# Ledger of designs, part 361: VH-VL binders against o27280

Target 1, 266 residues: o27280
Amino acid sequence: MDSMNVPEVLEIKRIVEESESVKTFIFSWDFRREVRPGQFVMVWDFRDEKPMSVSLIDPVRSEIGISIRRVGEFTDRVHGLSEGDLLGIRGPYGRGFELMGRDILLVGGGIGMAPLAALADEATARGMRVDALVAARTADELLFLDRLEAAGVNISTCTDDGSCGFKGFAHERLLTLEENHDMAAVCGPEPMMFQVMRILDERDVPAQLSLERYMKCAVGICGQCCLDDTGFRVCAEGPVFWSQELSRVREFGRYRRDPAGRRVPW
Below, E stands for the ipSAE of ESMFold2; O stands for the ipSAE of OpenDDE; V2 stands for 0.75 times the mean of E and O plus 0.25 times the DockQ between their complexes.

## First folded at step 16 (VH-VL)

Design De14 (framework fv_marstacimab; at its last look DockQ between E and O 0.01; V2 from the best seeds 0.00; counts 0 for: pae O 12.7 > 2, placed apart)
Fold by ESMFold2, look of step 16:
Structure De14 (fold): chain C 266 residues (1-266), chain A 118 residues (1-118), chain B 112 residues (1-112)
Amino acid sequence: as target 1 above (266 residues)
Amino acid sequence: EVQLLESGGGLVQPGGSLRLSCAASGFTFRDYAMSWVRQAPGKGLEWVSAISGRGGSTYYADSVKGRFTISRDNSKNTLYLQMNSLRAEDTAVYYCARKSNYGAFDIWGQGTMVTVSS
Amino acid sequence: QSVLTQPPSVSGAPGQRVTISCTGSSSNIGWGYDVHWYQQLPGTAPKLLIYFNTNRPSGVPDRFSGSKSGTSASLAITGLQAEDEADYYCQSYDSSLSGSKVFGGGTKLTVL
């Protein structure tokens, strides 16, 4: 067996309850290994390993945070852990967001706000103006609002059920916003990202979008994270892609594949 | 009244340069992406270049890339097109156009004529 | 030779219906990008006629309508009037091109 990236076993330093279904797990981190917003880590619970986005990058406190939504058996087990419990972490991996220009629009749906919250911190530290459209199914699922506000981010909200802010989809709210930005960063449910990308492309706003796909190796060897038409590997060429890269990908926003390669609708 | 007013067109020799201006009024200029669109005499519309509202990103058609530079001064509500290494094929009316929230060019100027001829 | 193909001309008598097609590909209309239409009266700048496939700006009569299906879009004009004589352009976004805004070649509408 050759030298391979092996999970480091780390102690959960603190747990922040972001909502009923989302927790942020905070670990001590040596920032000699750089972490960029939009990169991901593989989280190992000693039974299974899943990719998770980094939501907090805090070199001053020497901490990283990983925000995890409870959606199945793996995330249920992780949500049952306490401070002091152990998790394995490999990474970071992937291509993060690139900041450019003087202002940025963030469009986040649900847990997709996690990597965007990290990006917002970097953008505000660079002196950029940051607008965020924070979307969820219901008000209880809107994430990071207090953190974003404290950072000086200008927030618009929308919820599918209208319980907070604009009632409707993120792309519908986006059409009501007048401002044209130097760039955008988008992360959330893939159907939402497809619609948001379409609008941003037509407005001449360069957009970077963060995808989720099934991953195993995370370093580009096994091919499990490949996109149908292009052969892009989400773990190597992504997870953050420019909209122009994704516009050539016919599966984007239309379907996904399970680990067996079967087409699954969104 | 929302208005776009182009200026700076004229006759120029091949290989020469011109700078077009577009004065905007009646709207918050910095909130909108802007484009130049041209139309050769008797021909159709051709998109030339675009710039984001804050000016941080720019786009060019392949036919002009490397020769034309789009810019804006939001303090003066003015869009510019610097045209270098002009060719006869660049002869056209040049329109200034505003990009709407829906991705359409919803406001157009009256155009300024550029003629590239010996 | 535009990326979006329109017939060079169409004609109709007053009161009739005409349709102007705009045929694209999988990298533009077929990807899902929207179609906008412009009217250019002789000697004037283009004016937005239809945006976001089907919407009319204020002041555009409801006898103008747009639709999009598959890789194509269509502009329909009912109750044709003499003042409708103009050039008509479709416009969309094409992900395969730098800068990516594309116009159709234009259609001259003649009212007989």
Scores: ipSAE 0.696, ipTM 0.877, lowest interface PAE 1.6, mean pLDDT 89
Fold by OpenDDE, look of step 16:
Order: C-alpha cells, then structure tokens, then sequence
Structure De14 (fold): chain C 266 residues (1-266), chain A 118 residues (1-118), chain B 112 residues (1-112)
C-alpha cells in the first residue's frame, strides 16, 4: 500500500487524439496492480498533480489509458507531451463502478465518457447489453463513438446544437428512451448528472454516478473533496456513488468547493 | 489453469433432444460471457449462442432460434446448451468458448460431438 | 454463405509469405467492429491467433500479423513453417444479424 502512494514514472506509450480538446495517453501497466472502471489515478507532470479517470483498461495488452481534456495550465502542459515522454502515475484510487444485471445504461457528457468507456469494455466483455447515451456540446466533442461501436455498444447521441443526434441535453434525450435497464452509470457535468439521476430514480433504475471534486491528497486525509453534510470524501468513498448515497448529499447538483474551500455554484 | 470441458454429446434421432454441458475452471466464471460454437464435419466454425456473465442476456443464431436454449449455473461454474427439435444439419462438434475482455474467444474447450441421424 | 468471405484455400512453400483475406461489409468490419483470427490445427480446437485486428496473444510468434482496412481484414504469415498448416478463421460482429458473432468460411493453408 505504501508503494501505491508513490508515483511511478511511466513512459507515454501512445497518444490518441479523441477530439480537439481531449487526448488519451496510454501507458504500460502491471496488472498485478488492479484497476477498475471508475477509479482514478493521480497524474504528476513533475510540477503539479491532478486526478484523472482511467478510460482504458486492457490486461491483454498490459495497458491503461488516461483521457485528459485540455482545460488549464496543467493539462496544457500534458497535451504538449509526446510519445516517449514521462509522467508520474500513482494509484489507482477511489471506488469504481459495480456491474449488475443484464442491461446497463451509460449516460455520459463530455469527458465524463472517459470512465464510462472503460466500464463499457468490461460490461460488453461480460456479455451485458450496453446502451450508451453520449452527450456533448457539438458533434466534434462527442467522445469514444468508434470505440464504443466496435465494442458492440448501442449508442444514442445528443448535442446541444443538434449537430449530431438529438438536439438538447442528455436528460431530455433520456426521457425519450426505453426504461428497461437493470442499472445505469452516469458521468458528466454535475447539473446533467443531477437531472439524469432524478429521471432514473423515477424509473426505479439503480444508478451509479461519478462525481468530480477538487482533490489534493487522493487518500482521504486532506478533506478538500468532502461533501457537505455527509462527510463523504470523493477520493475515498467515491468518486462513484450510488444514487441513494447522493440523495443524502445536499450540495450535489447545486454547488462545489473550489481550491480555497469556497462554495461555487454550478 | 484456465480450462473448459464439454460433455453431453452423442447420437440422437431427428426431432430428439440433447443437453450439453461445459465445466469451467481456473477463472471467475461469472465475469465472462460464454458462447457455443459448432463445426460440422469438414466445415467451418459457426457461432450458435451466447450468454452474459450473470445469465441475464442470451443470444442465438437464426439457425437455432426457438430450438436451442443456452443457460448457466455460476454456482457450479457450468454452461449448458439445451438442444431441442434437432436436425441433421445440427450435426457438429460443439465447442464451449469464453469471451475475453477484448471480445474474442480466448479460451476453447476440446469440443463434444453431436450426431443427428436416423 | 458466410457473412465474412475468405478464400477456401491458400498455399505456400516454407519460408514464403502468405496472406489470407477476410472480406466483410458495412455492417461488420466496415462498421468498425474488431476482427479476430483463429488457427485450428488438424483435429484440434480453434486457438486465438490475432485479436483487435493486429494484436498477438502471448505465445503467438511475430511472423503472424493482422491488418484491417475498410470492409476487409487480412492475416499475413511470414516465414511460413510446416507447423502453420491449418485452417484459419476470421471473426467479427455483425449488427444486421441481431448482434451475432460471425465467422469467415475458413481458409485451409497448405504448406508445400
């Protein structure tokens, strides 16, 4: 466990350009260290460290993939890297997704599709029927479509501008889809997840949702990712939560804490 | 060691029934979808049926729909294929195969021969 | 009659390069579904040879290679050896057949 908290310096094996703003960095991985969809790793560029979801888990190739959206200084630096360059990776951390039932619905928005893509691979490998609602602002921002299709996932798309699939938001599209799933996994913008969760609850579909919060330690010590009223630590008790757990979290879908600990509305 | 072992094959008359079994060992059985693939004498491979890891979803080739039923008992690490209304064209070696996490059949049994003849 | 079309037979001398084609359509290979290859030695069960179009499982020598383009895939064997004499099958998924796994018709490789 001690070794788990020390970053391992790994070489970027491959880089996949998923979209204009998203790249997947692939690393060789020793699978004696187990990793589950929904878990995250801390990525260290030798200057700063950020939590990132695992988007690819391939024990056969002995590889993992980390999809990173370019959104700030850290990610700008990482996006500037090339194959053969080095990054520090420590983890994995957190609670990942659980699979249950026969049919699973994945609802993802933007980079939220990263952990869901990994989950889709596992679900399809287990012979589950997988439906994925993939949402983005525009068609060009839809992630992992080819990969999901290749895995046998039934895809429904929606975009804010209607450039692909349903014109509108994920929760709106969800209202038009069938209700016969045994469970759902959700990841994306928190307002989206909040609305999606409500619909799934009304349909009595068990749902797991992956939250994003500011994380510093990733080991449940610093408390930066604590959720109000419950004391849930996103890095330790999450980032994947059941809908029943999130129903107890007042801040969910409403606000988050910034690095200074201030409330920031969604 | 990961292993699949088929059994239950034999000679049956047209219209008859037969139940095949596949015993799995060396891996977490419930985590993998399983398939039956058959091969008629001197012919190619034909996918027959598949079942999800937990058994909730089943799939069939058009050639066997309504006649064959795939099932599994995860407590016994066993896959089954109930074959009813058998036809001469169902004569084949039936293989049990594990679906890997990358979608290919990475583990195969040695097969069991089913002969449908009057 | 197979959804994926393979040549019924190919042959080569030891040391030569042979290629086995697997031709599909827009509902399978052309859809982007992965192609896998299997080797079946005489009197034995099939063995996974190539997965994800181009990848070799452990134990498969590097003289076996796979490729995919458009609606077709190909298996190449370099440095052909006597032990390579076998039947080879491509396999994929077809969305038009109720989500069925599909095999090619198989190719008999003879080493001369």
Amino acid sequence: as target 1 above (266 residues)
Amino acid sequence: EVQLLESGGGLVQPGGSLRLSCAASGFTFRDYAMSWVRQAPGKGLEWVSAISGRGGSTYYADSVKGRFTISRDNSKNTLYLQMNSLRAEDTAVYYCARKSNYGAFDIWGQGTMVTVSS
Amino acid sequence: QSVLTQPPSVSGAPGQRVTISCTGSSSNIGWGYDVHWYQQLPGTAPKLLIYFNTNRPSGVPDRFSGSKSGTSASLAITGLQAEDEADYYCQSYDSSLSGSKVFGGGTKLTVL
Scores: ipSAE 0.000, ipTM 0.482, lowest interface PAE 12.7, mean pLDDT 92
ESMFold2 (binder alone), look of step 16: mean pLDDT 92; pTM 0.937

Design De15 (framework fv_marstacimab; at its last look DockQ between E and O 0.59; V2 from the best seeds 0.00; counts 0 for: pae O 7.9 > 2)
Fold by OpenDDE, look of step 16:
Structure De15 (fold): chain C 266 residues (1-266), chain A 118 residues (1-118), chain B 112 residues (1-112)
Amino acid sequence: as target 1 above (266 residues)
Amino acid sequence: EVQLLESGGGLVQPGGSLRLSCAASGFTFRDYAMSWVRQAPGKGLEWVSAISGRGGSTYYADSVKGRFTISRDNSKNTLYLQMNSLRAEDTAVYYCARKSNYGSFDYWGQGTMVTVSS
Amino acid sequence: QSVLTQPPSVSGAPGQRVTISCTGSSSNIGWGYHVHWYQQLPGTAPKLLIYFNTNRPSGVPDRFSGSKSGTSASLAITGLQAEDEADYYCQSYDSSLSGSKVFGGGTKLTVL
């Protein structure tokens, strides 16, 4: 088996508190192991293992960052860790984002901004113009604004409660934007992504979307992350999909499967 | 002022090929997706093909897939439609149309007539 | 025939109100895709009349209005004028046709 499938025990080098519910854990990384925005790693706390997107890729400092939202038992445990503590990391896995053109639109919701933040860094480094629509429920949940600003990203914000920027959902804010882009990258709640994809398709903007599903093996074996009607495995063929691919996925924007394999509506 | 001017239409035999052009002016061409829409004589509008602003994505109606190719040269502000294996049912006025950010076609050319006949 | 269904013809007297329906399905209008309307005067290219369900471009009189509900959309023309005699087309997007832009079959409006 490939060495990338063996968890490497790494020390938490630094913890950045992004919001009340999100922390970024920084690790030293050997960049002989290539990692791309949109790929994920499996994080192991020696009790359970969960897939997490890479939110920071810094070859200069030889670091990666993993942003984790506090949502359940596993993440509760991880959020309790401190700098110097240990975690197991294996990967990276999956298909990451592809960059093309000169202008890119990023649409992110909540923790979905994690992989997009990494993508923004790469895009700006390449001299691309980056526009980012950052969405959250409230102003306090908006992620990576300072980081994106520092990178030269043009930011537009929207919040459900109107506490910052446009009051409403990401797709509603997108409808008010009058500029086309060479491509778009989307990540966030699936209902949001579903709506955003529709708009981008109408505008003939190539779009890549990062999906989240229950994932167990991360290597395309167990089938827990298979998408209905296509057989796509989120861990192998994704998590980043082109909009054309997702148009074939019956469950996209409609439901997901829980750990028991039951259909759960969004 | 936004202007779209189609050219390249004409008479062609079944199985033949034709290349349409659309010259755009009055706007930043690369910032807008473009489409071809056709209208058979006495019939309704039919969307044919679309291309993204920078040309990275193309779309086709099922009726023309595999036969037509849409492309653009942003340095020349020109949209193209290469039509191969033409059929009688492809006879139509072909319009070049700019797609707005809302997905509508906000500007149209005057069209160029394509006639496929023996 | 068309993915979006329109009545073939509608007529009205000057000053009257006419409505043109555009009926779709769950894969287009019902899915939430926007509906646009075009006016085509005889011998001319189509002109955008309504975009994004309800919006009028500059130069379009407020006599024209669009609405959308469920799987259908509607174009309403109040104060009908002779110059309104034309073909009208609705347009949307359909996810079941490999991301195709789709037009209605068109409605010929005759002003009596």
Scores: ipSAE 0.016, ipTM 0.539, lowest interface PAE 7.9, mean pLDDT 93
Fold by ESMFold2, look of step 16:
Structure De15 (fold): chain C 266 residues (1-266), chain A 118 residues (1-118), chain B 112 residues (1-112)
Amino acid sequence: as target 1 above (266 residues)
Amino acid sequence: EVQLLESGGGLVQPGGSLRLSCAASGFTFRDYAMSWVRQAPGKGLEWVSAISGRGGSTYYADSVKGRFTISRDNSKNTLYLQMNSLRAEDTAVYYCARKSNYGSFDYWGQGTMVTVSS
Amino acid sequence: QSVLTQPPSVSGAPGQRVTISCTGSSSNIGWGYHVHWYQQLPGTAPKLLIYFNTNRPSGVPDRFSGSKSGTSASLAITGLQAEDEADYYCQSYDSSLSGSKVFGGGTKLTVL
């Protein structure tokens, strides 16, 4: 409870350059504060605070990793930091992924592979068969391929420009993959997730999808992360939802909300 | 060649039970979700039940929930429908159907007739 | 009644074009779920005719075509032939219903 509400100032132990635009920041972590794949933390740079997914969960070395894509002023400032610099961390928060069965399909787009990489580590440690469809705009933006391969994950890639693997969208590649898994876990751009969700629903593959929404409190008090029509708070009832939960949400795949609460088309 | 062969239909009294089987061949059975679809005499198609390829999830129409149980044995390439507490409105031809990766029912058996009558 | 509405019957002479509509709602076709069509010849099991809104399986003549717009879908048959006399069903996924898989009520096509 105390860890969830008060930022802990932590030293950046290591920085891994995952791509030109994505870095993983590794911190020492006391695992009495349990962390599950799909949960998020609030990262504070002493000016602003943003939600970030946990991409590495290593209780043996007492470390967590947080992967951050450079996309705006906050993430530009964080990318300018070095090992030894300080960040504030609140959390973890939210509902993580639930593993079931003996095989799982991961479908990740861009930075959405971050929480799925953590899930892949847990699934392989349980002895599950893990297939991953890793999507990006171009080959240089495909994330975590070496790590996934080393973990024994069976990887399929797709790129918008065709520079690696299948040329096209993740959902188009998915239609050519015939395997029907016990479950799927999906994270990436919301339009991609919407298309993938429809296909998985129609195949009768249970799917969990991780949503991103504007957050302020992260503990379910302020209402800023609520979904239209359901009242679900992404920070409390999500960010990971089953597809059947999302089928009641009109905004999913249709629009997003800016920090002022205005509807903005995808 | 994909083949689906239903069996186990017949005449039963209301309140009785039947178990339908569907033997599958010509494809990797465990990679496909399967469904039962029924058609009452002179009526349209009604989806009844579905099961995921690995068997981890099952789905039922409201009209059969609590009375019917779908299952599969992937080592025997066989789909089952256990039907309990049968009612007159369950009288139909029952089809075994394979779910494609596009979400359609791309292959169907020829059906087995279930008649529930006093 | 069925959440996917089809006309109960249509008819046409050989060589004509006929269409069969399938009208849904925001929880099925309008949500973006795909539409599939099945042909059922008298005394036989249904056969997949159109899948994923517009695609034809191998062996289905190109005079059969499907389309989808908004909350509705259509099956078009050009160059109508006697062997096309059958029942036709649309099918989709509906997130608001228990069981989720839904067929239209069916359309009997009569070739005059």
Scores: ipSAE 0.592, ipTM 0.833, lowest interface PAE 2.0, mean pLDDT 89
ESMFold2 (binder alone), look of step 16: mean pLDDT 92; pTM 0.941

Design De2 (framework fv_marstacimab; at its last look DockQ between E and O 0.81; V2 from the best seeds 0.77)
Fold by OpenDDE, look of step 16:
Structure De2 (fold): chain C 266 residues (1-266), chain A 118 residues (1-118), chain B 112 residues (1-112)
Amino acid sequence: as target 1 above (266 residues)
Amino acid sequence: EVQLLESGGGLVQPGGSLRLSCAASGFTFRDYAMSWVRQAPGKGLEWVSAISGRGGSTYYADSVKGRFTISRDNSKNTLYLQMNSLRAEDTAVYYCARKSNYGSFDYWGQGTMVTVSS
Amino acid sequence: QSVLTQPPSVSGAPGQRVTISCTGSSSNIGWGYDVHWYQQLPGTAPKLLIYFNTKRPSGVPDRFSGSKSGTSASLAITGLQAEDEADYYCQSYDSSLSGSKVFGGGTKLTVL
C-alpha cells in the first residue's frame, strides 16, 4: 500500500477560531506530497476517523490547514484539543478542483467555504479574478471573510436571517448577480448546491461541486460513499464533480446514505 | 435599452460557409451569456449554440457540433457564429438571444435569414 | 421529436381560459431545471412571456401564468383575447443532451 494510506501523526501548530463552531487546525506539511484544493484528508483522533477538507495550502510556510465544524462526538473531541496536541492525518484523497478561465465564481455555504478558501488562494495567486458568494445562516457563521478579502477576492454575502448581506439563500442571491464567470466552484449544504448548480447550468457557467458523504475507507473500496445509479465513489471519483456528472446522480440534492446505508432525506 | 441586431445571413450553397454577427448594445455585454437560436420556415425554435459571458465556455447542439463555432468579442460587443459545411436543413432564421440571470432568453434580435440551397 | 412535448394547437373563444402543457422528463423539467415560456406573434421574433416557471416580465399581463410540477409545466391564459393568437414555446435545460437548451415543439393558439 502507498505510504499515503498510513496516518502520519502530526502536531497541531496553530488553531484559528473561525467562528463559534468552526476551527482551523494548522499542521506542518511536506509538500513533496502534493495537495490540491478540493481534496480531503482523513483525520484520526486515535479513536475515530473522519474526512475533512483542506482549507489552507501554504507551500511557503510548509503548512496546511483543516477547518472543522463542531457537529458531533468526533468533532467535539477535536475541538477540545490545543496547540501542541497530536492528530493523525492521512491523505490527501480524492479529486480536487480544476481552474480554468480568467474569472471564477465561488459559492460557499457554511463549512463548505473551507475548500473554496484554499481554491481562492490558488486562483488569486494565478492572477485570476475571484468573486465569492459566501452564505451562512447568520452573520456570525460566515467564514473566511477577512482572509478572502486580504487575498483580493470580491465578496458577496448572504444570510438566512439577513443579519449580513442579502437576506436569503445562496441561490436566491445568485439570481440577483448579473455577471457570468468562466467557471464556478460550489461547496455547501447539498440542497444549496443543487439549486446553485441548476442556475449555473442554465447560465452556461461550467461548475464544479464538492460533495459530502459518509466515507469510511477513503480509498474507494468500502462503497459507503457510493452514489446511486452512477456508482460514483465520492472518495475516489470525487469529492469534486462537474455539474454534468452530478446531473446523472439521482440522489444529488435529494437524499444521502447514513452510516447504516439507509436513505436519509436532506 | 437592450438591443440585439443580427447580420450576415444570405444564400449559400450546400457545403458552403457563412459567418453571422450580432451587435449588442444597452447592457454590459461581457456579463451575459449569449445564444443562437434558429427557426426553420414554418417550424419551431431550435437552440443552436451558447457562449459564456467571458467566452471561456461554448456549447453546441448535436445537430451543429463540429460544423458551427460560436465566439464573441467583448471589446466590440459582438457575438459571432461561424457556420461551415452548411446543409439544407440549416436553412432558418437565426436569432441572437441574451441569457438572463434566470436562464431564460430575455432579449432577442429580429433574426437574420440563412438559406442553404443549390 | 422535441425533447419537450407540447400540443400542436389549442383554441379558445375570447374570454375563455386555455392551457398549454409542456411535458418533459427526468433529465430536464423533472430534474429540477426551470421552465420558461415564449410568445411568438406571426412574423415576429419570440419574446419572453414567463420565466423561472412562474414569473412575468414587465409588460406581460397577469392573464398569463406559469406552473410546474413533476416532469411537466403549464402555461395558462385567462380572459383570452384576439391578440393572444400566436405560437407559444416552452424552454428548459436538458442535462442528457450535453447541456443543451431545449424547446418544446410549439403550440399554435387560435382565438375563435
Scores: ipSAE 0.757, ipTM 0.892, lowest interface PAE 0.8, mean pLDDT 94
Fold by ESMFold2, look of step 16:
Structure De2 (fold): chain C 266 residues (1-266), chain A 118 residues (1-118), chain B 112 residues (1-112)
Amino acid sequence: as target 1 above (266 residues)
Amino acid sequence: EVQLLESGGGLVQPGGSLRLSCAASGFTFRDYAMSWVRQAPGKGLEWVSAISGRGGSTYYADSVKGRFTISRDNSKNTLYLQMNSLRAEDTAVYYCARKSNYGSFDYWGQGTMVTVSS
Amino acid sequence: QSVLTQPPSVSGAPGQRVTISCTGSSSNIGWGYDVHWYQQLPGTAPKLLIYFNTKRPSGVPDRFSGSKSGTSASLAITGLQAEDEADYYCQSYDSSLSGSKVFGGGTKLTVL
């Protein structure tokens, strides 16, 4: 039958437990639908549909992986699924990261490391040097460390509580790192990304940052993912923006909107 | 001791070209972004161009874009500025400056004078 | 006129306190970008005086201090000395491509 932007129902091929709160769900994927690091998919559990970043892009095995943090009813239900169970996937959507130069700095906070792990794989495959600053609240929530090490990524860690690596925020650790890079890719809590962007801009490091906003259609029609002041739609013009584009966005790092469109602080 | 030494300045006619060099020592050159900053006689400071530590990203002020090219040779610890299509307005002392982790220009060279006149 | 506005000159007697203002906009200081200050003695290159709004490099006396609020920054010099006579520049980042590093127009400090 004829379908247009309808989720494709896919079998969960494999589940990887990344932490107590994060699982990666792996699916077979037909790469005629190309997927780029930083793009997202809409995941449908037959009751609700949420945007999720792609964390694994493996054309050789014809697989994609989607990392999901348990944070509410939808993600609780998905975390309860087993290999062989079904999920609906539509996409990919949005603008992914662009690689440039000979080295890249990744700065990821929490689940924000998911799209950056996919980007690290592409960057290393291109022969770039990859440094990653991996941040979390605690050591147990640091994501993808073994995978990044296996790919040859140079890792620095920081945790809010000091249980692993530098004690403090990602931007504070960044100030102690002297090496300058050709570019950076940033994804995580928006207050972290604001501080990191400020430092990278002043260091003359071009940065791409991945934003999260409320989404429904994912194709730019409904307007639910719009940014104040610019009219940018995160699902169409983003979710990945250059820092220059975000410097025109007053709300970035300062407030967000709930599903009803109300301004709420971070 | 961090040291930056500019050279290559001089007198040129409008439309001419010059190449400035900045020799760096006392630090791991490839780890730092570098900039050129200029100062016209009797005037203030104006940022001209910047380059990332590994050389993969470059930036230019609008006043020089398309005419100036910044580059670096990390094996020789040297920063360059190729200046083409020079104009009288380009007359200035040109400084080589290092970018710190905090975004400041923490070390400056002595400057080299470029004079563009008929 | 420069993107960051400074008074063209300021003066004070030895031992006095002077301040030098640096006024920006929402695209630079007001966005949240940091402010750095440089001292330029006559005939010499600029020297970093204050960085990251308030920090002093090693060797800079504690009578020099910086602050930032809103869209503006300020350099304060207490216990003014004859050696402080120089030009002072503030500097920040502006998110425009061509003016990503912006300087104030400079302030000539005269010690009376």
Scores: ipSAE 0.749, ipTM 0.899, lowest interface PAE 1.2, mean pLDDT 89
ESMFold2 (binder alone), look of step 16: mean pLDDT 92; pTM 0.943

